# Ledger of designs, part 30: VHH binders against q08ba6

Target 1, 224 residues: q08ba6
Amino acid sequence: ESEYEERRDAEARRVKSGIKQASIFTLEECARIEAKIDEVVAKADKGLYREHTVDRAPLRNKYFFGEGYTYGAQLEKRGPGQERLYSKGEVDDIPDWVHELVIDRLVTHGVIPEGFVNSAVINDYQPGGCIVSHVDPIHIFERPIVSVSFFSDSALCFGCKFLFKPIRVSEPVLHLPVRRGSVTVLSGYAADDITHCIRPQDIKERRAVIILRKTRADAPRLDS
Below, E stands for the ipSAE of ESMFold2; O stands for the ipSAE of OpenDDE; V2 stands for 0.75 times the mean of E and O plus 0.25 times the DockQ between their complexes.

## First folded at step 24 (VHH; framework vhh_gefurulimab)

Design r3 (at its last look DockQ between E and O 0.01; V2 from the best seeds 0.00; counts 0 for: pae E 17.5 > 2, placed apart)
Fold by OpenDDE, look of step 24:
Structure r3 (fold): chain B 224 residues (1-224), chain A 123 residues (1-123)
Amino acid sequence: as target 1 above (224 residues)
Amino acid sequence: EVQLVESGGGLVKPGGSLRLSCAASGRTFSEYAAAWFRQAPGKEREFVSTIWSGGTTTYADSVKGRFTISRDNAKNSLYLQMNSLRAEDTAVYYCAADHWVMYGSLPEEYDYWGQGTLVTVSS
């Protein structure tokens, strides 16, 4: 028991070493960005986006801009390393407001270099929504992985497993608060060597996250 | 860079209320996480409350339900409403701010500090 806890704590420290968080976005900025997210949702509901821009799941919708990739049930062969980028043009371009309201802020604050982001994904969660434990595909995306949280506070869990029927989540190695308007930067161990997820119990109200990433130049693509 | 100046400290009886203010310089205070810390005589500086840029708040267990942290971005100000004050709340209260704040409760997370304002709770 003691040994287990010690190992867990050690791993938690490794995870933390690969995490940076910053309070950057103001109340007003959050409100403006959240309104833009609502516009994205509305536009999607009207069927105005390209087919692969919008991915719907129970209590969670994803919107892919710039670059999109296949995952989960979309894969012919499942398993690590099987994710592929869509062909160029299969998803909509990154909206101007994402550049102006989000990316530029990150650049200004030194979170990421200018010109880094070429993929922006919005995950929109309803209460009880979740994302299963995963590692952002290392063969698709460079590091770091940057995300900004909106609408409500939640938590990012590291090192837990999902069980289904009913949904259950094992005790995480690290439970990381992700607050409205906060920026989370994952690198090193946190990005590459441990899984992360959002547990259903950590989303009590609507929450959205904008994930900003850079695709690798050698990232494999699906044939168009 | 931000300069912080606390005010509002004073003598108050147990059970009384007091409101502290922290005035920030510059025009970017709204982008910062801000916090209150306090240091009693002979004790280490301890966490009181944090408010993030997006409005989230956290409190030390010792002040939950009694203290309220808030901010006014238009006035570049941070506040701490203290109700039901106790003798053990006697301390110098400090305002702190920073962008890169993960937990919000650790003094080392904050690079910018005020000079402090004394709160004395005594009958």
Scores: ipSAE 0.456, ipTM 0.764, lowest interface PAE 1.0, mean pLDDT 93
Fold by ESMFold2, look of step 24:
Structure r3 (fold): chain B 224 residues (1-224), chain A 123 residues (1-123)
Amino acid sequence: as target 1 above (224 residues)
Amino acid sequence: EVQLVESGGGLVKPGGSLRLSCAASGRTFSEYAAAWFRQAPGKEREFVSTIWSGGTTTYADSVKGRFTISRDNAKNSLYLQMNSLRAEDTAVYYCAADHWVMYGSLPEEYDYWGQGTLVTVSS
């Protein structure tokens, strides 16, 4: 009982050691970025992006810019990794406003080096949306993984197990608030050694996140 | 907990319209996903439509373009507007709700159910 609590607390501390958060974006900057996210959604609804830029699910749409990657194709592949980058040019370039309003601000504040980011993903959640427990693919992306939250407050949960029929989510090792305008940086244990998720109950209002990453030079890629 | 009561069922001619209502009671209904299912005689319960708390909707292929789900959180109510009705739409229609809904189309995702309202489409 007491030893279980000590081990759980120790893992939570290991997770925390790989997390940094900062408040960089003002309310006006958030509103400007959120308007740009709405423009992305509208452009996607008009069919004006490349096919692999947009990935739709009932309560979560994903928009891949710069680089995109596959999910769930493992059964057809021989290799150990499941995810592959799409061929170059199959997703749209990172929009200029992402560089100007988001990436450049992170560089100025010392969160990431200039030139680090070559992948930007926007996840747009409707209320009750979620993402199941995962690790951002280690064979695709370098660390750190940087994210910025928009529209509403939510939480990033570590160490949960999703069960279905009925849906159940185990108690997280760490429940990390991710407030509107906050920057979250994952590295170390938090990025590599434990899963993270967004629980449906933590998306009470529309939420978006911009995830900024660098692909590994040796990341596997689909054939052209 | 949540209690659900359907109304608005009845007899209608093919090509006609009906609007079903589901009155919800209990706290926090506005945070729930809500759905319509139907069950024709001798058949298993079939998904019709789901609406999540933020207004996102999904529909079974058989009803897309003919049925519209909506909700009014101020009135704790769920609605189904059914247009261009056909004989195959004859069924008992159930409203359902739950806080923990991922796909929306699976009856197992919903703990709270109404008693149903009968819709008969016949000449």
Scores: ipSAE 0.000, ipTM 0.115, lowest interface PAE 17.5, mean pLDDT 85
ESMFold2 (binder alone), look of step 24: mean pLDDT 86; pTM 0.880

Design r4 (at its last look DockQ between E and O 0.12; V2 from the best seeds 0.00; counts 0 for: pae E 14.3 > 2, placed apart)
Fold by ESMFold2, look of step 24:
Structure r4 (fold): chain B 224 residues (1-224), chain A 123 residues (1-123)
Amino acid sequence: as target 1 above (224 residues)
Amino acid sequence: EVQLVESGGGLVKPGGSLRLSCAASGRTFSEYAAAWFRQAPGKEREFVSAIWSGDSTTYADSVKGRFTISRDNAKNSLYLQMNSLRAEDTAVYYCAADHWVQYGYLPEEYDYWGQGTLVTVSS
């Protein structure tokens, strides 16, 4: 019993060692960025993005910019390491406002070096939306993985499993608050050695996140 | 840059309580990882407790259940409530903060330190 508690606490410490957070964006900056996210949603609703830019799921839509990749049901082969970048030109470029309002701010604050980001994804959650436990594919993306939260507060959970019919989520090893306007940086154990998810109960109101990454030079790509 | 000043140390009998305070200036604790460390004579500094943005906390095994870390963002202050004190708790207690909102268990992971406040637990 003390051994179980010790192992669980030790894993939580390993996860925390790979996490940095900062409150970089003001309420006014958040509101501006959130209006731009709404513009992305409206443009997607009109069908004005490339085919692989928009991925719709129940209570969660994803918008891929710069680079996109196959995952989940989109995989041609099941198993680890099967994700592939789409061919060049199959997702839209990162919008200028993402560079100006988000990426440049992160560079100025020393979160990432200039020129690091070539992939931006917006996840837009409705209340009760979720994303199942996963690791951002190590063979596709360099570290760190950087995200910025918008609209509402939520939590990023580590080390839990999803159960289905109905959807239930096991107790996480670490429940990490992600507040509106906060930046979360994942590296090390947190990025590579444990899964993370967003639980339905942690999305009480609409929430969005912008995830900023760099693809590996040797990342596998679908044949064009 | 942040400046940290501890207070609240003193002499207390075993089983007693003390509350340590750390006042910050320059930047708010809500923007930093914040922690307490302690150093007994002749020993290395050791981790006591840390608090993360959103009030997530960790504790060294030796103080779990007896010490409580907290933060008052409005007063820009960090606290350590120390209950059921033991002779082994005698040390200089330091508050620490890191440039990034991240907490770790090693002193070298923190950029900013207070001067320390002495806690002596003696019968």
Scores: ipSAE 0.000, ipTM 0.190, lowest interface PAE 14.3, mean pLDDT 85
Fold by OpenDDE, look of step 24:
Structure r4 (fold): chain B 224 residues (1-224), chain A 123 residues (1-123)
Amino acid sequence: as target 1 above (224 residues)
Amino acid sequence: EVQLVESGGGLVKPGGSLRLSCAASGRTFSEYAAAWFRQAPGKEREFVSAIWSGDSTTYADSVKGRFTISRDNAKNSLYLQMNSLRAEDTAVYYCAADHWVQYGYLPEEYDYWGQGTLVTVSS
């Protein structure tokens, strides 16, 4: 037991070494961005986005901008490394407000270089919503993985497993608070060598995240 | 870079209340995570409370339910409302701030500090 705990602690330290978090967005800015997210949701509900821009799941919706990719049940062949980018134009462009209100702020604060982001994904969670343990596809996205949290505080868990029917989650290696308006930057071990997830119990009220990433130049795409 | 100046410290009776203020220089303080720390004589500096740019807050267990951290972005100010004060709350209270704050309870997470204000709780 002691050895197990020591190993767990060591792994937690490795995970932490690959995580940076920053307080950047003011309360006012959060409110503005959150309103824009609501507009995205409304537009999606009206069917005004391209087909692959919107992905709906129970208690969680995803909106893909700039570059989208296939995952989970969308894949004919499942397994690590099977994710593919959609053909160009299959998802809507990154909205101007994302550039102006989010990306530019990250660039100004030196979180990411100018011109880095070409993919923006909004995950919108309802209470009890979740995202299963995964690694952002390394064959599709460059590092770091940058995200900004909105609406409410939550937690990003590392190194836990999901079981279903009913949904259960194993004890995570690391439980990372992700606060409203805060930026999370994943690299190294945290991005590549351990899974991360959002547990249902960590979404107590509506929560959204904007994930800003850069696709690899050699990222595989679907033929059509 | 930001400069921080604490005020509001003083002598108060047990059970009393006190409100501390921290005035920040510049116009970008609203972006920073900010925190209160305190240091009693002969003790290490300890975490009291933190507030992030999105108004998320955390508290040390010893002050939870008694202290409230808040900020006024228009005034570039941080506050600590202290209620139900106890003798063990006697300390120099410091304001701290930084962008790159992860957990918020570690002093090394903050690059900017005030000079502190003394709070004495005594009968």
Scores: ipSAE 0.871, ipTM 0.932, lowest interface PAE 0.5, mean pLDDT 95
ESMFold2 (binder alone), look of step 24: mean pLDDT 81; pTM 0.836

Design r5 (at its last look DockQ between E and O 0.95; V2 from the best seeds 0.77)
Fold by OpenDDE, look of step 24:
Structure r5 (fold): chain B 224 residues (1-224), chain A 123 residues (1-123)
Amino acid sequence: as target 1 above (224 residues)
Amino acid sequence: EVQLVESGGGLVKPGGSLRLSCAASGRTFSEYAAAWFRQAPGKEREFVSTIWTGGSTTYADSVKGRFTISRDNAKNSLYLQMNSLRAEDTAVYYCAADHWVMYGSLPEEYDYWGQGTLVTVSS
């Protein structure tokens, strides 16, 4: 028991070493960005985006901009390393407001270099929504993985497993608060060597996250 | 860079209330997570409360339900409303701020500090 806890703690420290968080988005900025997210949702509902820009699931919608990729049930063969980028042009371009309101702020505060981001994904969660344990595809995306949280506070869990029927999640190695307006930067062990997820119980009200990433130049693509 | 100046400290009876203020220099205080810490005589500095830029708040267990942290970005100010004060709340209260804050409860997470304001709770 004690040995287990010690190992867990050691792993938690490794995870933490690969995590940085910044609180830089003001209340006003959060409100403006959240309004823009609502506009994205509305536009999607009107069917005004390209087919692969919008991905719908129970209690969670994803919107892919700049670069999109296949995952989960979309894959013919499932498993790590099977994700592929869509052909260029299959998803909508990154909206101007994402550049102006989000990316530029990150660059200004030294979170990421200018010109780094070429993929922006918005995950929009309803209460009880979740994302299963995963690693952001290392063959698709460069590091670090940067995300900004909106609407409500939640938590990012590392090193837990999902069970279904009913949905339940094992005890995480690390439970990381992700607050409204907070920036989370994953690299090293946190990005590559352990899974992360959002548990259903950690989303009590609507929450959205904007994930900003850079695709690898050699990332494999689907045939168009 | 930001400068912080606390005010509002004083003598208060147990069960009383007090409101502390922290005035920040510059025009970018709204971009900082901010916190209150306190240090009682002969004790280490301890966490009281944090407020993030997005409005989220965190409190030490010892002050939950009694203290409220808030901010006014237009006034570049941080506040701590302290109700139901106890003798053990006696301390110098410090305002702190930083961009890169993960948990918010650790003093080392904050690079900017005020000079402190003394709160004495005594009958």
Scores: ipSAE 0.782, ipTM 0.893, lowest interface PAE 0.6, mean pLDDT 94
Fold by ESMFold2, look of step 24:
Structure r5 (fold): chain B 224 residues (1-224), chain A 123 residues (1-123)
Amino acid sequence: as target 1 above (224 residues)
Amino acid sequence: EVQLVESGGGLVKPGGSLRLSCAASGRTFSEYAAAWFRQAPGKEREFVSTIWTGGSTTYADSVKGRFTISRDNAKNSLYLQMNSLRAEDTAVYYCAADHWVMYGSLPEEYDYWGQGTLVTVSS
C-alpha cells in the first residue's frame, strides 16, 4: 500500500525537521564525563543525595539536578498535565562538573544560550532498560530539549506504542541513532507532536544520557 | 575552520592492502565527526565509513569487514585501513568532516572535504 508508506514517510520527515544532532564530545571527554557519572552513582548508593534527587527503578536510575518534577505517587491527580516541579531545594543543585564539562561546551558550540539550562537529569540504563513513550511535559519545560549520550550507542525512537508482559514496542516512525559523545536537540514536531522512547532492544549494554532543559517561568510547582 | 588533505592512494593488486590518511589542520578537529567517501569513474560519490567523536563507527555494507576507520586526535588525523581490496574499490577517496552530523552517511551532512586520493585496484 503506497498511500500508507507515503504517510509514514511524511511523518518521518516532519519528525526530522525538529531534530538536530552534533558530534562534539571526544573519546577523552566522554571518558571523563563517564567517570563523573560513576561518581554520581556511587554517591547515590551511599545515600548522600537529597531524597528527590534519586529515582530508582529496575534497569534504569534517574538523577535529578537543579529542578525535578513529580510524575507518580506524590500527586493527588495523575496523568498528562498533572506534573509539578518539586519545591525549591528538594533536589540537589546541578554539579559543577556538569556545568564545566557539558553545559559550557554546548554553549561554546552554540547549541544552547548562556544561562538556558536550570535542569539536568542523568538517566543510567542497564542492558534491557527502557523509557516508555512520552513527550517531555510541555507545561514544565521550554524547548529545545537537549541530550548527550554516554557509554554506549543506542537509538531514540519516535511514535512507538509500548505493550507489557513482556515489554514489546511497536515499529517506530523514526529510529534515530544516539551515539556516544553526540548531542541530540529536539524542538518543533519532534519535541511536541510525537512521543519518543528508548526501547529495551536498543540498550544492549550500559548507557547513560544527560538531559539538559529549562523549566518554564510559569511551570506549576508543589507547595512547600 | 578545517582543511583536509588525503594521502596514501596508489596502485594495488586485488587482495592487497592500503592505508589512507587524512591530515586535518585546525585546532578543534577532535570535535568533528569524520568520514570517508569515494567516487568511482562515471559514478556518484558514495559513502564508505564514518567515525564519531565518541568512537562509534559505521560502514557501508560493501566494505564492512574489509575496511577499518580510525582516528588520532593528537595528530589531527583520520585513517582508512583497506584490506582484501577488489576491483570495485577503485575510486578517488575523499575525507570529510563536520560537527552537525545526524546519520553520517549523507554527503550533504559535511561542509569540509579534502581533494581526494586515487586508489586503483587492478591486476
Scores: ipSAE 0.641, ipTM 0.847, lowest interface PAE 1.3, mean pLDDT 90
ESMFold2 (binder alone), look of step 24: mean pLDDT 86; pTM 0.877

Design r6 (at its last look DockQ between E and O 0.01; V2 from the best seeds 0.00; counts 0 for: placed apart)
Fold by OpenDDE, look of step 24:
Structure r6 (fold): chain B 224 residues (1-224), chain A 123 residues (1-123)
Amino acid sequence: as target 1 above (224 residues)
Amino acid sequence: EVQLVESGGGLVKPGGSLRLSCAASGRTFSEYAAAWFRQAPGKEREFVSTIWSGGSTYYADSVKGRFTISRDNAKNSLYLQMNSLRAEDTAVYYCAADHWVMYGSLPEEYDYWGQGTLVTVSS
């Protein structure tokens, strides 16, 4: 047990080495961005987005902008590494407000270089919502993986497994607090060598995240 | 917690058909993704088919076009209709279920498993 804990601690340190966080956005800025997210949701509800821009799941909706990718039911072959980019034009362009209010801010603060982001995904969670343990497809996206959190405080867990009925979660290697308005940057071990997830118990109120990434030039794409 | 019990296994000739059933305990089976896996003698357990709570399905290439997965939520049951059976389909078939599955094809995605039912395809 002691050895186990030591190993876990060591792994946690490795994970942390690949994580950077910053509080960049003020409450006022968060409020503005959150209002824009609400507009996205409303627009989606009206069916005004392209088919693959909106992905709905219980207690979690995803909105893909710029570049979207397939996973799960969209794939002929399903499993890690099988993810593919949609054909160009299958998802809506990154909204101007994302560039102006979010990306430019990240660039100004030196989080990412100018021109880095070509994919923006908004994950909108309702209380009890979750995302299962995964690694952002390395064959699709460059590193780092950048995310900005909105509406409420939550946590990103690394190296845990979900059990349901009743909800149980294995002890994560790392439980990373993610505050409203905070930027999280994943690279190295944190991005590539361990899974991350959001546990249902960590979403107690509405929470959204904007995930900003760069697709690889050689990322496989679905046939048009 | 969910209990799963498979049934319907048996001996069948090549080209024959068989229908497997999996009975789930509890009243919330409709909320679960469910799957069939199989394990042949001396081989690793392999994915056969998945059906999500919403009814979407996925099949292994080896069984696509021959097998059909379905569910009856009112009966808390999962089924696998196996047609055009081959010798290589001989295995213990397991039903599995979980509330959340991403790919559906990985056994580690499923926390609940049945004890299995033997299917033997032989002339």
Scores: ipSAE 0.204, ipTM 0.592, lowest interface PAE 1.8, mean pLDDT 93
Fold by ESMFold2, look of step 24:
Structure r6 (fold): chain B 224 residues (1-224), chain A 123 residues (1-123)
Amino acid sequence: as target 1 above (224 residues)
Amino acid sequence: EVQLVESGGGLVKPGGSLRLSCAASGRTFSEYAAAWFRQAPGKEREFVSTIWSGGSTYYADSVKGRFTISRDNAKNSLYLQMNSLRAEDTAVYYCAADHWVMYGSLPEEYDYWGQGTLVTVSS
């Protein structure tokens, strides 16, 4: 169907208009950052982080620093738009090495302004790990959404639908390579108007990503 | 900002090998995505291979399995090992670099270019 293909191609172009990617982190810098990520994993395994810093799933662990969010059982409603920041002090501060090795480098290269980042999340995937289709909550985070990939290459898929039992993912509108040491910047349509995911088949080896965001001044927060 | 200089071109028989080098000025080259492109007489410049700062590589289908891109950050250099050369590989080879590289295969993604080195594959 040519009409279907035209609509998908048009949407792919709209998605691309909201994406920038940069090669920044050298092999040596990647190795150093990856060692620091392993230290985070080890510290979490020893129970040395605050409870809401660590969010575990079978093939994907998340480590929230600076700010974290949930739509947990204490919320009256759940789903898109219902996410809330944890109360102050519920999530560990952004580690100094994230500032020194990652954020400062992004500022130097003009990816983000000084002082922009107050939230850093590390997602650590094992082979076959995934993250279901979502939009980073618009009522919580400003744009752009900035991420840096480590350990292995993968892909960020836009506009696909997850099915379960077994996990299956529809063909994406756009399959975006995300390469070790590269920076991906999402804004506009790519950040706000289409979902994105990581498919299990796109995690062939251990992969990590550091996601750097700024919370909105009016972002809702759980009562402490 | 950065200066790129290719070397290692020359005449080689079909089935032979050559190694191209691209020397970069400035220590920041290790941060760049760096690529090889080529241009045969009467043709448009075409993609050969790209390597990103973190080591990821990508190759044109026509060279996969025959060419290997690599970099040496200590020497601030980019390389292209070309094996099993064919007459169709005859071209001027250019190195290119930039920070803002999405797919790696499009010439417009790169701001910095070398002057080129000629590779001739002839019996």
Scores: ipSAE 0.724, ipTM 0.879, lowest interface PAE 1.1, mean pLDDT 90
ESMFold2 (binder alone), look of step 24: mean pLDDT 87; pTM 0.895

